# VH-VL binders against q9vpl3: the designs that were tried, part 89

Target 1, 224 residues: q9vpl3
Amino acid sequence: RGKINIQRPKAPHYERARVVAVTQPKYPELPKAKSCFKTRAERTQQQQENPYNEIIAREVRNWLDHSRLVAFFHLSSITADDIFRVRVQLHKQNLHLKSYGSKIIEQAVKNTRYEAIVPLFHSNHCIVFSPDPEKTAALLRIVRRVPQMVLLGGIVEETMLSRNQLVAYAQMPGLHAVQAQLVQTLSQAPGHLIQQLQAHQNSFVQVLDVHAKNQMNEETPKST
Below, E stands for the ipSAE of ESMFold2; O stands for the ipSAE of OpenDDE; V2 stands for 0.75 times the mean of E and O plus 0.25 times the DockQ between their complexes.

## First folded at step 3 (VH-VL)

Design q16 (framework fv_imvotamab_arm2; at its last look DockQ between E and O 0.25; V2 from the best seeds 0.00; counts 0 for: pae E 10.7 > 2)
Fold by OpenDDE, look of step 4:
Structure q16 (fold): chain C 224 residues (1-224), chain A 120 residues (1-120), chain B 112 residues (1-112)
Amino acid sequence: as target 1 above (224 residues)
Amino acid sequence: EVQLVQSGAEVKKPGESLKISCKGSGYSFTSYWIGWVRQMPGKGLEWMGIIYPGDSDTRYSPSFQGQVTISADKSITTAYLQWSSLKASDTAMYYCARISYGDYEPFDYWGQGTLVTVSS
Amino acid sequence: DIVMTQTPLSSPVTLGQPASISCRSSQSLVHSDGNTYLSWLQQRPGQPPRLLIYKISNRFSGVPDRFSGSGAGTDFTLKISRVEAEDVGVYYCMQATQFPYTFGGGTKVEIK
């Protein structure tokens, strides 16, 4: 399966694109008299940011800002029922699966450090949020069972990671485990050093002791 | 578990001030909008307004603009609805509800309601 | 404001029989993001409203499968396949596509 080009995600499946196109709200054409006086700039500005979009965008920003783990997924022909099942499983692990429109995501991340994620949202997608980066392994375990969910990348501890980096991160021992190992290694180092330093001295003492014993035995006349 | 717990029933006279509360628990309080809904006796549901506790951004229904004040204290995960001067017509059940978006929908969780009775 | 119109106002139903409630919006409820933010709420007597259905047809957590939602654009339907005693109450449709949010007038489901 070809490398998902995260820079140029494939357009949504034709059927989905058709549905989206058909479901686009047909706004009544403004009477020609009012439309003639509004400059293109005014028309574009008068796309009055649907207060609703702002509300949702704010929510998205808040999730991004407060999540220590964010994972981006492409959805390939997944049913609502399947999504629901996955959502339940993720929720049990305090992982929050969300789906937002691409426009909302764009609005949410505009002029932020997260703006680079916008290209990931050109197709059917979902986002998983977590306050706990240690749940990365759990997340990957759950989604591995869902072939329709394809990991695109993520954000861990404010760092954007590729798919491969995220997988590698999940395989790393927890910070505590690594720290414990480090401490153990450091604690063993002095012991080894001491042993090595003492090894020569001990050997020397043993040799001297053997010499001393041999000399004593030579001085003891064999009482015939 | 997500819970919204509202303050108890209130009996007031016209002209009195009132502030009722809605405490959220079991979720990130600052990450979700909270809405207030009025239900007059024997009537339907009316959306009053919403607040985002994270920054206290507040939006009112035109019908309730200037009639009530919605606020929140994120430190204690509580939203408020208040009147400066109650009217008899304010007699109703008031509900708070959480608003979520995306795969989750507005008003996914509700408080138990606060009955406000205003009588002379 | 988007006006939500529910029919019927009252729906007397025999236990075990199906019920159907209609909700019509004065405008399309399709949001610019492609979603339709139509929800159905149930309010049992003496209880707060409860979310049943979101985005037209999705059952909320804990909602029995006898409840189903359908529709598109401006016309929506809530169906109860087999009405149970616990289903008695008032049902509301709600739109959250446009500010301000608006509710239907409610449909009272009662047992005959």
Scores: ipSAE 0.016, ipTM 0.510, lowest interface PAE 7.2, mean pLDDT 83
Fold by ESMFold2-Fast, scan of step 3:
Structure q16 (fold): chain C 224 residues (1-224), chain A 120 residues (1-120), chain B 112 residues (1-112)
Amino acid sequence: as target 1 above (224 residues)
Amino acid sequence: EVQLVQSGAEVKKPGESLKISCKGSGYSFTSYWIGWVRQMPGKGLEWMGIIYPGDSDTRYSPSFQGQVTISADKSITTAYLQWSSLKASDTAMYYCARISYGDYEPFDYWGQGTLVTVSS
Amino acid sequence: DIVMTQTPLSSPVTLGQPASISCRSSQSLVHSDGNTYLSWLQQRPGQPPRLLIYKISNRFSGVPDRFSGSGAGTDFTLKISRVEAEDVGVYYCMQATQFPYTFGGGTKVEIK
């Protein structure tokens, strides 16, 4: 029935094998005509220039800009009745479950501070939005009973959080002071963003959203 | 509870102006498109146009471009459909409906309709 | 504009029997994002339209499981497995893949 995720192996902790240093793969030289497959380049360009995509992308940008809580999920096979029940339960908490195509998300976040989220949407996905970050705990309690939805990470107060950081945020007492402390802590570790964003949608994706680059971040001294 | 409430029925003469309303409640008004649909007596549904209340971006069906004006006032969560000069052929039921691509899809919730009768 | 053609124009059915409505679009409804924005609406006598099915086959909240949608590309079907008295009304297919949004001509389901 709807117990598909119960069959998945549980992996609460595992390490990846170290990769050996490899040089850039050598690609054989293709004939000029074949190396320039214009059909593929033109197809990509036409899709990016589709004006109708902008209508849907505008909806995505509005949700991102006006939501103080955004949570990203992988979505496994689920019945229409089950997802409707989840959506109704979330809506009672001012949580809004949305599903958009990957190309639309890419178009919506292109040239914005949210561009880093694109790699999360290479598989089947959905997003939950809320104007109220206090609802993070309620969100996790509801989704706990929906094995088809697997938390990947989120954005709280414009700061990208990994799955573990979002879970920790939900368990913290006192909203405003704790949020300020968390944002400050994350802002002190600006490195490792590219590596984390290029991860295979794992729960360790952590991104610092540096909306305003100002010298107020000088609290971390430069090594001399 | 998501709800769209439209203004009451109107009886007008040709050449008169008219503005009907659609008030949204129970959701983020500026995060959804609002569309207008016409249904002439005994006929099917016709798309008139849409508006995004957050920035007032409007798109019209070619057959309604220049015939009507769609607007919205986000401070009172209300969308409008307006005629500068009514014609007898404007006699119809007019519906507003909510549009979202990330939710259930276009036309997930509908207003109750506003009947407009134009006769001499 | 994408033209949506529905058949039949009317479908008299006996209570408890199945009903099937076809919808054909003049061009593919597959959006560049991979989704197919094909919906079915139900309009009962004297009432506004109601969303029944979205993205070909997904039932909207509160819609009974006797309603099902299927299809791909340009050919789509709405099926009612066992028609009940409350199912009397006009059914419309619509596309939201491109502007302007367009509707089928409607199919009237009535009891014979």
Scores: ipSAE 0.215, ipTM 0.621, lowest interface PAE 5.0, mean pLDDT 78
Fold by ESMFold2, look of step 4:
Structure q16 (fold): chain C 224 residues (1-224), chain A 120 residues (1-120), chain B 112 residues (1-112)
Amino acid sequence: as target 1 above (224 residues)
Amino acid sequence: EVQLVQSGAEVKKPGESLKISCKGSGYSFTSYWIGWVRQMPGKGLEWMGIIYPGDSDTRYSPSFQGQVTISADKSITTAYLQWSSLKASDTAMYYCARISYGDYEPFDYWGQGTLVTVSS
Amino acid sequence: DIVMTQTPLSSPVTLGQPASISCRSSQSLVHSDGNTYLSWLQQRPGQPPRLLIYKISNRFSGVPDRFSGSGAGTDFTLKISRVEAEDVGVYYCMQATQFPYTFGGGTKVEIK
């Protein structure tokens, strides 16, 4: 007992609807329904749960979690062709050049030990990730020829390093020798002192950020 | 070099199950989303869904939710697309593609495609 | 779902002449981070798609300079300044700003 007239397709449905929309004003039906607040609340809740931001932030978290070398750069104006050439050179060394929005970085490191890196991303930037901390020297060699990329600092073996510390790390011998030197340093110093030194490194990065911002602002000439 | 290598063409009957594969190499498999795209004969491209192999988080297009299963095995750097019961309408070319939002290059590398033919 | 509409279904072009492909989205593709995740893909006959342009106007690795992208918001254009024989194929726009990711219907570029 069915009326085929109800389920009968009317051709052309798509083409006719498109032509009508072009030739007459559109009237939104949903905003007209005053008693549809529950429907609006449901759509607002669905929009608030947009997984796109989580997808991007999860990618950043995974890069951070699986990279033993992370380097942060300020990025001056650079063409797509120039950055592509650098990306290719880096990729050959298992170095992965990425750029993410500052809001995405903030979301990715929220409630982690890496929250201190957020100020580095208020300006134009890029990040290099690698599972291979021994590639730090190769990274610096490649970037030396790219004045648009200014090294700010990095993370090596889950430890925040300043620019100068990262450069010094790159000059060290092979990984085993570096691990041995680190172990000997930790064995000869109290753990509390080592933690204080690591905290001062993080504070130093933050202080450099503030001073760099202040220097940029105070470079403007004062009136008489 | 980044490569996505898919399993070979399949000829199946309606009602049979099928699992096709996409093996990634030349990059950190767990650091990128993998997407599946369908192209029916003579038609355009349709996004089916994506998976993050690092934790197996999967997201499906509404048109394909409940119709296929997307999975990954990070130990062998392989993503999968799976049907429990094939239909003749599943006859198509299926592509896997890599997605990176950090490079702003979604679908930057594609597999060669797997032709699935379902006929009685 | 964001509908992506490509204007020419087919674009027959004389070798060495320019081609232009239009793509319109049913809503803005500007993400909350300020980026617009619009890409252009090329599918040569018998081959998988390949990425040409990302974020409206950025050329992917190995893509010749004759390809360029432009646009904003909901209106986007792919241009080929001098069509070569190897450019024959179907071109798709796609958006990755929100789920589900969607593609345009494709534009066939062919030599007349």
Scores: ipSAE 0.000, ipTM 0.528, lowest interface PAE 10.7, mean pLDDT 76
ESMFold2 (binder alone), look of step 4: mean pLDDT 92; pTM 0.936

Design q17 (framework fv_imvotamab_arm2)
Fold by ESMFold2-Fast, scan of step 3:
Structure q17 (fold): chain C 224 residues (1-224), chain A 120 residues (1-120), chain B 112 residues (1-112)
Amino acid sequence: as target 1 above (224 residues)
Amino acid sequence: EVQLVQSGAEVKKPGESLKISCKGSGYSFDSYWIGWVRQMPGKGLEWMGIIYPGDSDTRYSPSFQGQVTISADKSITTAYLQWSSLKASDTAMYYCARLDYGDYEPFDYWGQGTLVTVSS
Amino acid sequence: DIVMTQTPLSSPVTLGQPASISCRSSQSLVHSDGNTYLSWLQQRPGQPPRLLIYKISNRFSGVPDRFSGSGAGTDFTLKISRVEAEDVGVYYCMQATQFPYTFGGGTKVEIK
């Protein structure tokens, strides 16, 4: 064996050592606690408890808090190329198209002034944000060419607006005083969400009334 | 046009401090996460951490926690990666990347990279 | 942490022939929102990484249609239907379903 000029192992021996090192994971010795097999449910729960959801929810809260225009859409199936083209057109107008899971949106808006939007996200959805409410007209013009996006409503200057109210706002000239007056006038109609909730409460009361009336219509035997 | 532009190459000695930068333009800087990625010579990619410039929330990969500081300055749309005391093992190419889960294309834009060489 | 295992380490390919790269995760990459945050990146010699594919199978803007992604759960594949000279480089899979985000070890695509 000549050791002359041999300072390191041959390439094949070096590669073998590297492969073995890569395939043999280093596990630190942990305390000898009794280990239990984790169920699928327990693994899923551990993943959900990861602060990862808070990372995404923080994006949603930031967009909501720093946008003067927020528009909510139902989103049907759309190709990657089509959505990219829409995003480029919107971005040129300082409009930012975002899509988040409904659970993430619920987590983001829970215990905030925006909690009322949660019912809008029970189906496929997306949201457009902008710091500039004067871009509402540009937004609606672009989206009119995208049948996969259906406007549900929005928020302008922290005021919740229905689809029709947002369309009316888009038709106004970009005068601060005029726009502010329009938003103030239109803000009466968002009360219809409260009225719809009251209607649901009234429906519940009607169910109770029908039940009570049915009990009165039948002679209740006090004993057999 | 979205761009992430990083600071120029650095040559340092062990023990020196260093702060490299990543300047964002063409988008809402406050609304996107910025991540830092290390690539040691001849090796693969490693996430170092991420920062949300809107509220400066910072998350570090476990192997980099306490070894580097990630920060951002919203007024100049710039994120930073900083070492208090460099080691020869910090020699690497460092990339910044943009991330937003609400975007259809997360991790869509990357900086050109900053080569950091630490030698005696 | 989610471990990403990528095979093969290198893929020498004749021009015009297909190439296939596999990526396996130690845990499911399905997020609670229903999305799978599995991406493929391309790094050409001397260049920064470039996004090729996101959410398993969607091509990023400007990426040729010869690139395609597929897979579900823990097993993912990147395919190049007809390798061209400019496709030489290292390809990485990456997950963003859980923090810390992690990369595969990389696959070098080179011409025979």
Scores: ipSAE 0.178, ipTM 0.620, lowest interface PAE 5.4, mean pLDDT 78

Design q18 (framework fv_imvotamab_arm2)
Fold by ESMFold2-Fast, scan of step 3:
Formats: C-alpha cells, sequence, structure tokens
Structure q18 (fold): chain C 224 residues (1-224), chain A 120 residues (1-120), chain B 112 residues (1-112)
C-alpha cells in the first residue's frame, strides 16, 4: 500500500517519450467527446438525466444522415494511447471514430430508418463514420491491427450490411479482377473447382447487388 | 502495375544542394506512405524517414533528423528527398519504397535507386 | 532504437543445399496489438531490395515456397530449403514494431 502521489512538480518520464513526441507529425483534430474508450471524467458522470443527451443524439443523427459509410464495432478493453493511434490513422483516411452510450444511440435513432441498429449497441461499442464508401477497404486494413475492435456490420449508401457483406463490399473488384478470380478458379482441380466458382459468382453478385442498390439510392437525391 | 521510378544519378561537390525524386504509379499515391532508405557503398540499409503524401505527415529517423528534408507533391504523384548542403559522407545509393498504411507490409515495392556521389 | 543483429555475416552454400540466417533484436518486437512486425528483404547484386517475408512468416506475393520465416520475441530465422543460383545476394531483417524502423546488418549468401 505504499503508493506515492506527488503533486505534479516534474513527473518522472523517459527522454524517449519526448524525442518520439518531437519527431511525430502534428495530428489533426480528435473525435468528439466520447471515444471508443471512456475517459475517467466520463465514467464518473452522474446517472441523472443529462440535458445534453438530446444535443448529442442530434449529433449522432447528423453523422448517420451525412455519412455514406457507417461501420459498427464491438470494443473490448483498450488503452487511451492505443485508441488515439487508431483514431489518427482512421482520420487520415477521412474515417471518423466515435463512441456514444447505448441510451444516446437509442434516443438518436428512435422513430427513424436507423432504429434497427439499437440491438448492436447493448455492450461496449464504437462507430466509424465516413462520407466516402470507397474507404471501406482502408477501414478494414486499419482495424485488422486492432484486436480489441470487432466488426459487427455497417451501413453503406443507406443499406444495412452484415459483417460478411461489408467485408465483401470492401473487396469489390473491377470486371478484370473478377475475371482473374475466375481464371484462377478454373485452373484448379476439377473436383474442387465447382465449389470455388460458385462461391466467387455468389460473392460477386452479392457485392454488385449491394453496389447497385447503393448507387440507386445516391442517384435519388433528397429534394426540398 | 505498381511502380516507383526514381531520378537519375547525381555527381555533386560538397556544399551543393540536391533534390532527388521518386514517382509513383499504378496505385493510389495518397493512400500509401513513401519511405527513403540509404545504402552507403558496400554497406547495409539505413531507414531515413517516411511521408504520407495525402497530408504530408513526415517522420524521420533520429539520425537523419535535420540532415535531410522529405516532401511530396500529390498532384504529380512524386516524393522528394532533399539536402541543403551535401557532404562527402552523403555518397550512397538512395532508395524509395512504398509502405502499406499502418506498416502491415512495409517496403512492399521499391524504386530502382538513385546513386549520389559527392566528391571534390 | 532497436538494434537488429544478423548472423552469419556471410553464408557460402552449395547449390541445392539449405541456408539459414539468424536475426536477433535488442528488445521484443511484439507490438501492443499482439503482432510482430519483422520482415525479411533480399537484395540481389546491382538490384534494389525485395520484400520476401513479413510478420515473421508470411511470404510476399511471388516469393518461392523454398523461403520460410520463423521465430518469436527477439529471435528470428530465415530459411532457404534449397538454395538456387538466383538466391545469391544479401538478406536483411528489419523491424517496424517501433519508431524508428531498423535493419539488420545483412547476410551475404553466395555459392561455394
Amino acid sequence: as target 1 above (224 residues)
Amino acid sequence: EVQLVQSGAEVKKPGESLKISCKGSGYSFTDYWIGWVRQMPGKGLEWMGIIYPGDSDTRYSPSFQGQVTISADKSITTAYLQWSSLKASDTAMYYCARLDYGDYEPFDYWGQGTLVTVSS
Amino acid sequence: DIVMTQTPLSSPVTLGQPASISCRSSQSLVHSDGNTYLSWLQQRPGQPPRLLIYKISNRFSGVPDRFSGSGAGTDFTLKISRVEAEDVGVYYCMQATQFPYTFGGGTKVEIK
């Protein structure tokens, strides 16, 4: 029990930390108040009705309405430093990592087209928003290195996608890439070939269907 | 295809300035880091620094901090390595290489190299 | 900085025989995300380096299966099961776990 809490004169820290900070690039703005990890201040917040809940809920609705890519993650325990690094990498790709309480999310999406997402948020979670759906592949590359973040699903161009559908969307090839996959499949042993060919065809059709639906939704803009 | 093409060999005198280039093609230039690596004659590889062309985020190896400047022009998909005043000890082969965002597959594609010779 | 030490400095080998290169780091290369960012590069005479192996044991695209990587923590090995004439060159290990990135001193593989 011999803890010593010195009154912050000059906290012991390694010179390496300063050198790293000096050589690091200047990072852009941080996500809104709630990150994927709750700060100490946020954890001590009172249980009383917060008058700002509706303001935060409106912010969530704005992100949902103005983002063509929204990805939902389950979040296990992660340090502030680790989540900050992920946040910076995502921001460089125009991907915005945010965290909101389940009550706020329910309040934000109640009686909207997004209401179906509420069940995803019964445990620790975070959300990544982007106006650019082409960044889905970049998102998955970055999150691949963050074992604490587990993809649950998402919304692309107003279409709800499961985890597997979102992964398929990220891997959407051009026509020549699909042809390369088919050629590769056709060059394999005959007994195994038909299963792989069918899988490739089904994946491509599924991805194209999602893409077509998303493009049709975008082609029908909102009018006043 | 992914390709990095570097500028031609340079012969300079001590004290002169120099800027060499690395042009990327066949991929989204702003979505990958570009790193610079030095190889002195008969010696091994030394990492100098990296740049993310999308926002010009630049990081240097401590041993090269202040010795060189790394920059990029995304409009022409080109990264640069620059010296304000060359020394004989800067004689080396300089390579550029592409890094996946977040360093998953670091240095997956390399340029052909630029030989810089500094002598009086 | 993390110091990477390679042994041997040179490896004369008979065609068709195996070759083994060792790489040791001054501290653990396990990143906070659980991954180990250790790579192996090949440099043939007069050519730029080429990525062979990443994350200890994963072969890069186009790399023959005679190349394999193994190891953990601070000790890593690159093996060539049957050395061919085209494998002559210098091999480097490198780490990207911590800034700054660092390379091993290199191992020259040559035919005897």
Scores: ipSAE 0.000, ipTM 0.418, lowest interface PAE 16.9, mean pLDDT 74

Design q19 (framework fv_imvotamab_arm2)
Fold by ESMFold2-Fast, scan of step 3:
Structure q19 (fold): chain C 224 residues (1-224), chain A 120 residues (1-120), chain B 112 residues (1-112)
Amino acid sequence: as target 1 above (224 residues)
Amino acid sequence: EVQLVQSGAEVKKPGESLKISCKGSGYSFTNYWIGWVRQMPGKGLEWMGIIYPGDSDTRYSPSFQGQVTISADKSITTAYLQWSSLKASDTAMYYCARLDYGDYEPFDYWGQGTLVTVSS
Amino acid sequence: DIVMTQTPLSSPVTLGQPASISCRSSQSLVHSDGNTYLSWLQQRPGQPPRLLIYKISNRFSGVPDRFSGSGAGTDFTLKISRVEAEDVGVYYCMQATQFPYTFGGGTKVEIK
């Protein structure tokens, strides 16, 4: 499906993990070291690489490095006037809508922790950047009214999040508030702190996830 | 049109198992939560839990956690409420309802109800 | 859990006269997204509940305009401007701002 779950990657089931461990493929012996000189074909391919792409790839890396909120969208056909209005609304919230070619994004994130996002960009796409992760709720409110933009996932505080997790994040109290709740829980349960902390965390997570699902329902068009 | 059709009335003995159903039609079943609500004879409404059929994510009211199992089969657009061992105190009308948060509140459409009677 | 308190328990009303039902929550129902997820449901005798009002004051599709909702924060009201015979039943407020979702105790509307 198009929804990437980076924070919850598919792990093998117990039985599959065991089988993989027992029947783990042995890497074939690698070919002997290649000549340090590139072949004519390799040189020709390098000459055909657009050097402009490297400059723009560095711009993308700079946006990723300086943004604590990054959201990825599939972009359906949209008029220039409509996307301009969306960009203006986002800009007022310090949210920066950018569009880059798939090869540029691939080049920008290659050999980085963000390489897993490359499959998101095989078709029409756009990215929203912000230095302020508290703007996630504002982003989702604006984009909910733009059916041509479909949220695929994002990165918050350098953590890759699925669509559902990003929606849940929008409803979270700030880190300081969460830590304050933890302190309150500890002060109220001297004898059974671990049990109360686990129960509290589970209840909080349930609330976040339910609200995230509600937000997804709001974004899903109603079939008439 | 949106419809939720529930299974027929059940009469059971204490200790018996039971599984009742709620079939959705006229909408995208996997994109809406289905909630279960209990109404004991002559009493008010009590929320039991919800399921998101698209990924089977299930949430229970604390009072019902461990008492019932909620599940769904998206291939036949049907949600289920199940008891492993019924008690006389489970005698009630059970409703399913769709949860939709867009321009509407949760519980915008309801099933007709399934009456469950548990007696010795 | 958020506790929802309804008053009155029952409301006998003369046909054609107004009826008013109050609902109070134990804490604010304003969600972090700015919406207040307070709904009103109607249950006619022998029938399943039916959504009347959502987000405090919005009428659901097919609901007559004699029904109106108002309120903010923790205090909400459902009004029926001119009660008709088909309005007999039990009315419930509910909140979906915080999990678990909770219902008021219900108010029975009946014709004198």
Scores: ipSAE 0.000, ipTM 0.400, lowest interface PAE 19.6, mean pLDDT 74

Design q2 (framework fv_imvotamab_arm2)
Fold by ESMFold2-Fast, scan of step 3:
Structure q2 (fold): chain C 224 residues (1-224), chain A 120 residues (1-120), chain B 112 residues (1-112)
Amino acid sequence: as target 1 above (224 residues)
Amino acid sequence: EVQLVQSGAEVKKPGESLKISCKGSGYSFTSYWIGWVRQMPGKGLEWMGIIYPGDSDTRYSPSFQGQVTISADKSITTAYLQWSSLKASDTAMYYCARLDFGDYEPFDYWGQGTLVTVSS
Amino acid sequence: DIVMTQTPLSSPVTLGQPASISCRSSQSLVHSDGNTYLSWLQQRPGQPPRLLIYKISNRFSGVPDRFSGSGAGTDFTLKISRVEAEDVGVYYCMQATQFPYTFGGGTKVEIK
């Protein structure tokens, strides 16, 4: 180890030059991470409030507003090379694969009709955008070769479709006008079915509640 | 999710200039150092240098001082590695990695790599 | 400039058996703040390096518990308790105690 002289002058009238021989550090100081000046909690909060997120959220909103086809996928572990090849194949069909953090998506769809999609993005995910809804069939053909991408649902002509509804849409032939009408028809039919299923489930729950209440009354002493 | 995405492969001739990129997302880009690592074909890892994007503070390994330039553009959360004049010996895979000390682990996230091939 | 030496250069191992890799530094890796900035990285064929262990023995998020690190001063060891097929690759030790940061030469783990 060596020695280093340190001088720390004071005010002119009381100036005292001090030369102190000190033991040389065993190691030179590492570059200090400037984020270390803040606690983990403070850094996490600042990351959540990152201004960059608002810029990207506006980009996501722009894609949603200008795309007539939006498909949502769960994304299992995949290499950068593999996803790049998929992106190239999709791009040839005017399909644009994008990946955004869940916070950014939440900011983009907050206070919009698409807010309901937020839960889909709590795990690894990606989104495919296109101005051309006729490309839905091409999208599904390409994604069938990529087991790491699992279709969750989508939006076609501003109508939210489940996975099965989107697959059905992809199998239908026709012009844009005909396809738009089919989307409307598909979205209405599931709504009616869901309403019927919910009504049936509510009736079943009511029957169970009455039975349970009668059972409890028989098991407990009368509280008169 | 924290992600570092690097630019695509490059094929260049000796004497040409080149600038490759590393785009960070899913974290506060200006709060972490970005490091650059070289891996020559069939060989191990070599440290090149680091940059703190918040103020563009840069530090280079002595082996790479004056041979490359590291920079960053915080408005697009992207770090860069640049050569003014490439040599055949620059043929390698180049990685970027996020670096922090304290609460976070050093070199915790890595880019996928950029292959640079320099031949005549 | 701290030199990092790894042994062995290659480690053929039977599936389910343990493997160990040694790393020796030319100087102590204890930083003035009391921490030892020794890390272990894994590089699978065709993939970028990934962090396995930091500060000698701390396992990074998502790293299986079969990986463990130990050591002090200048001598460090990475141990895999039961080698899986997915563990094939090159392992590097790295020091961040002193700039410039330096890597070991690498150890290739392969199945026999």
Scores: ipSAE 0.000, ipTM 0.378, lowest interface PAE 16.6, mean pLDDT 74

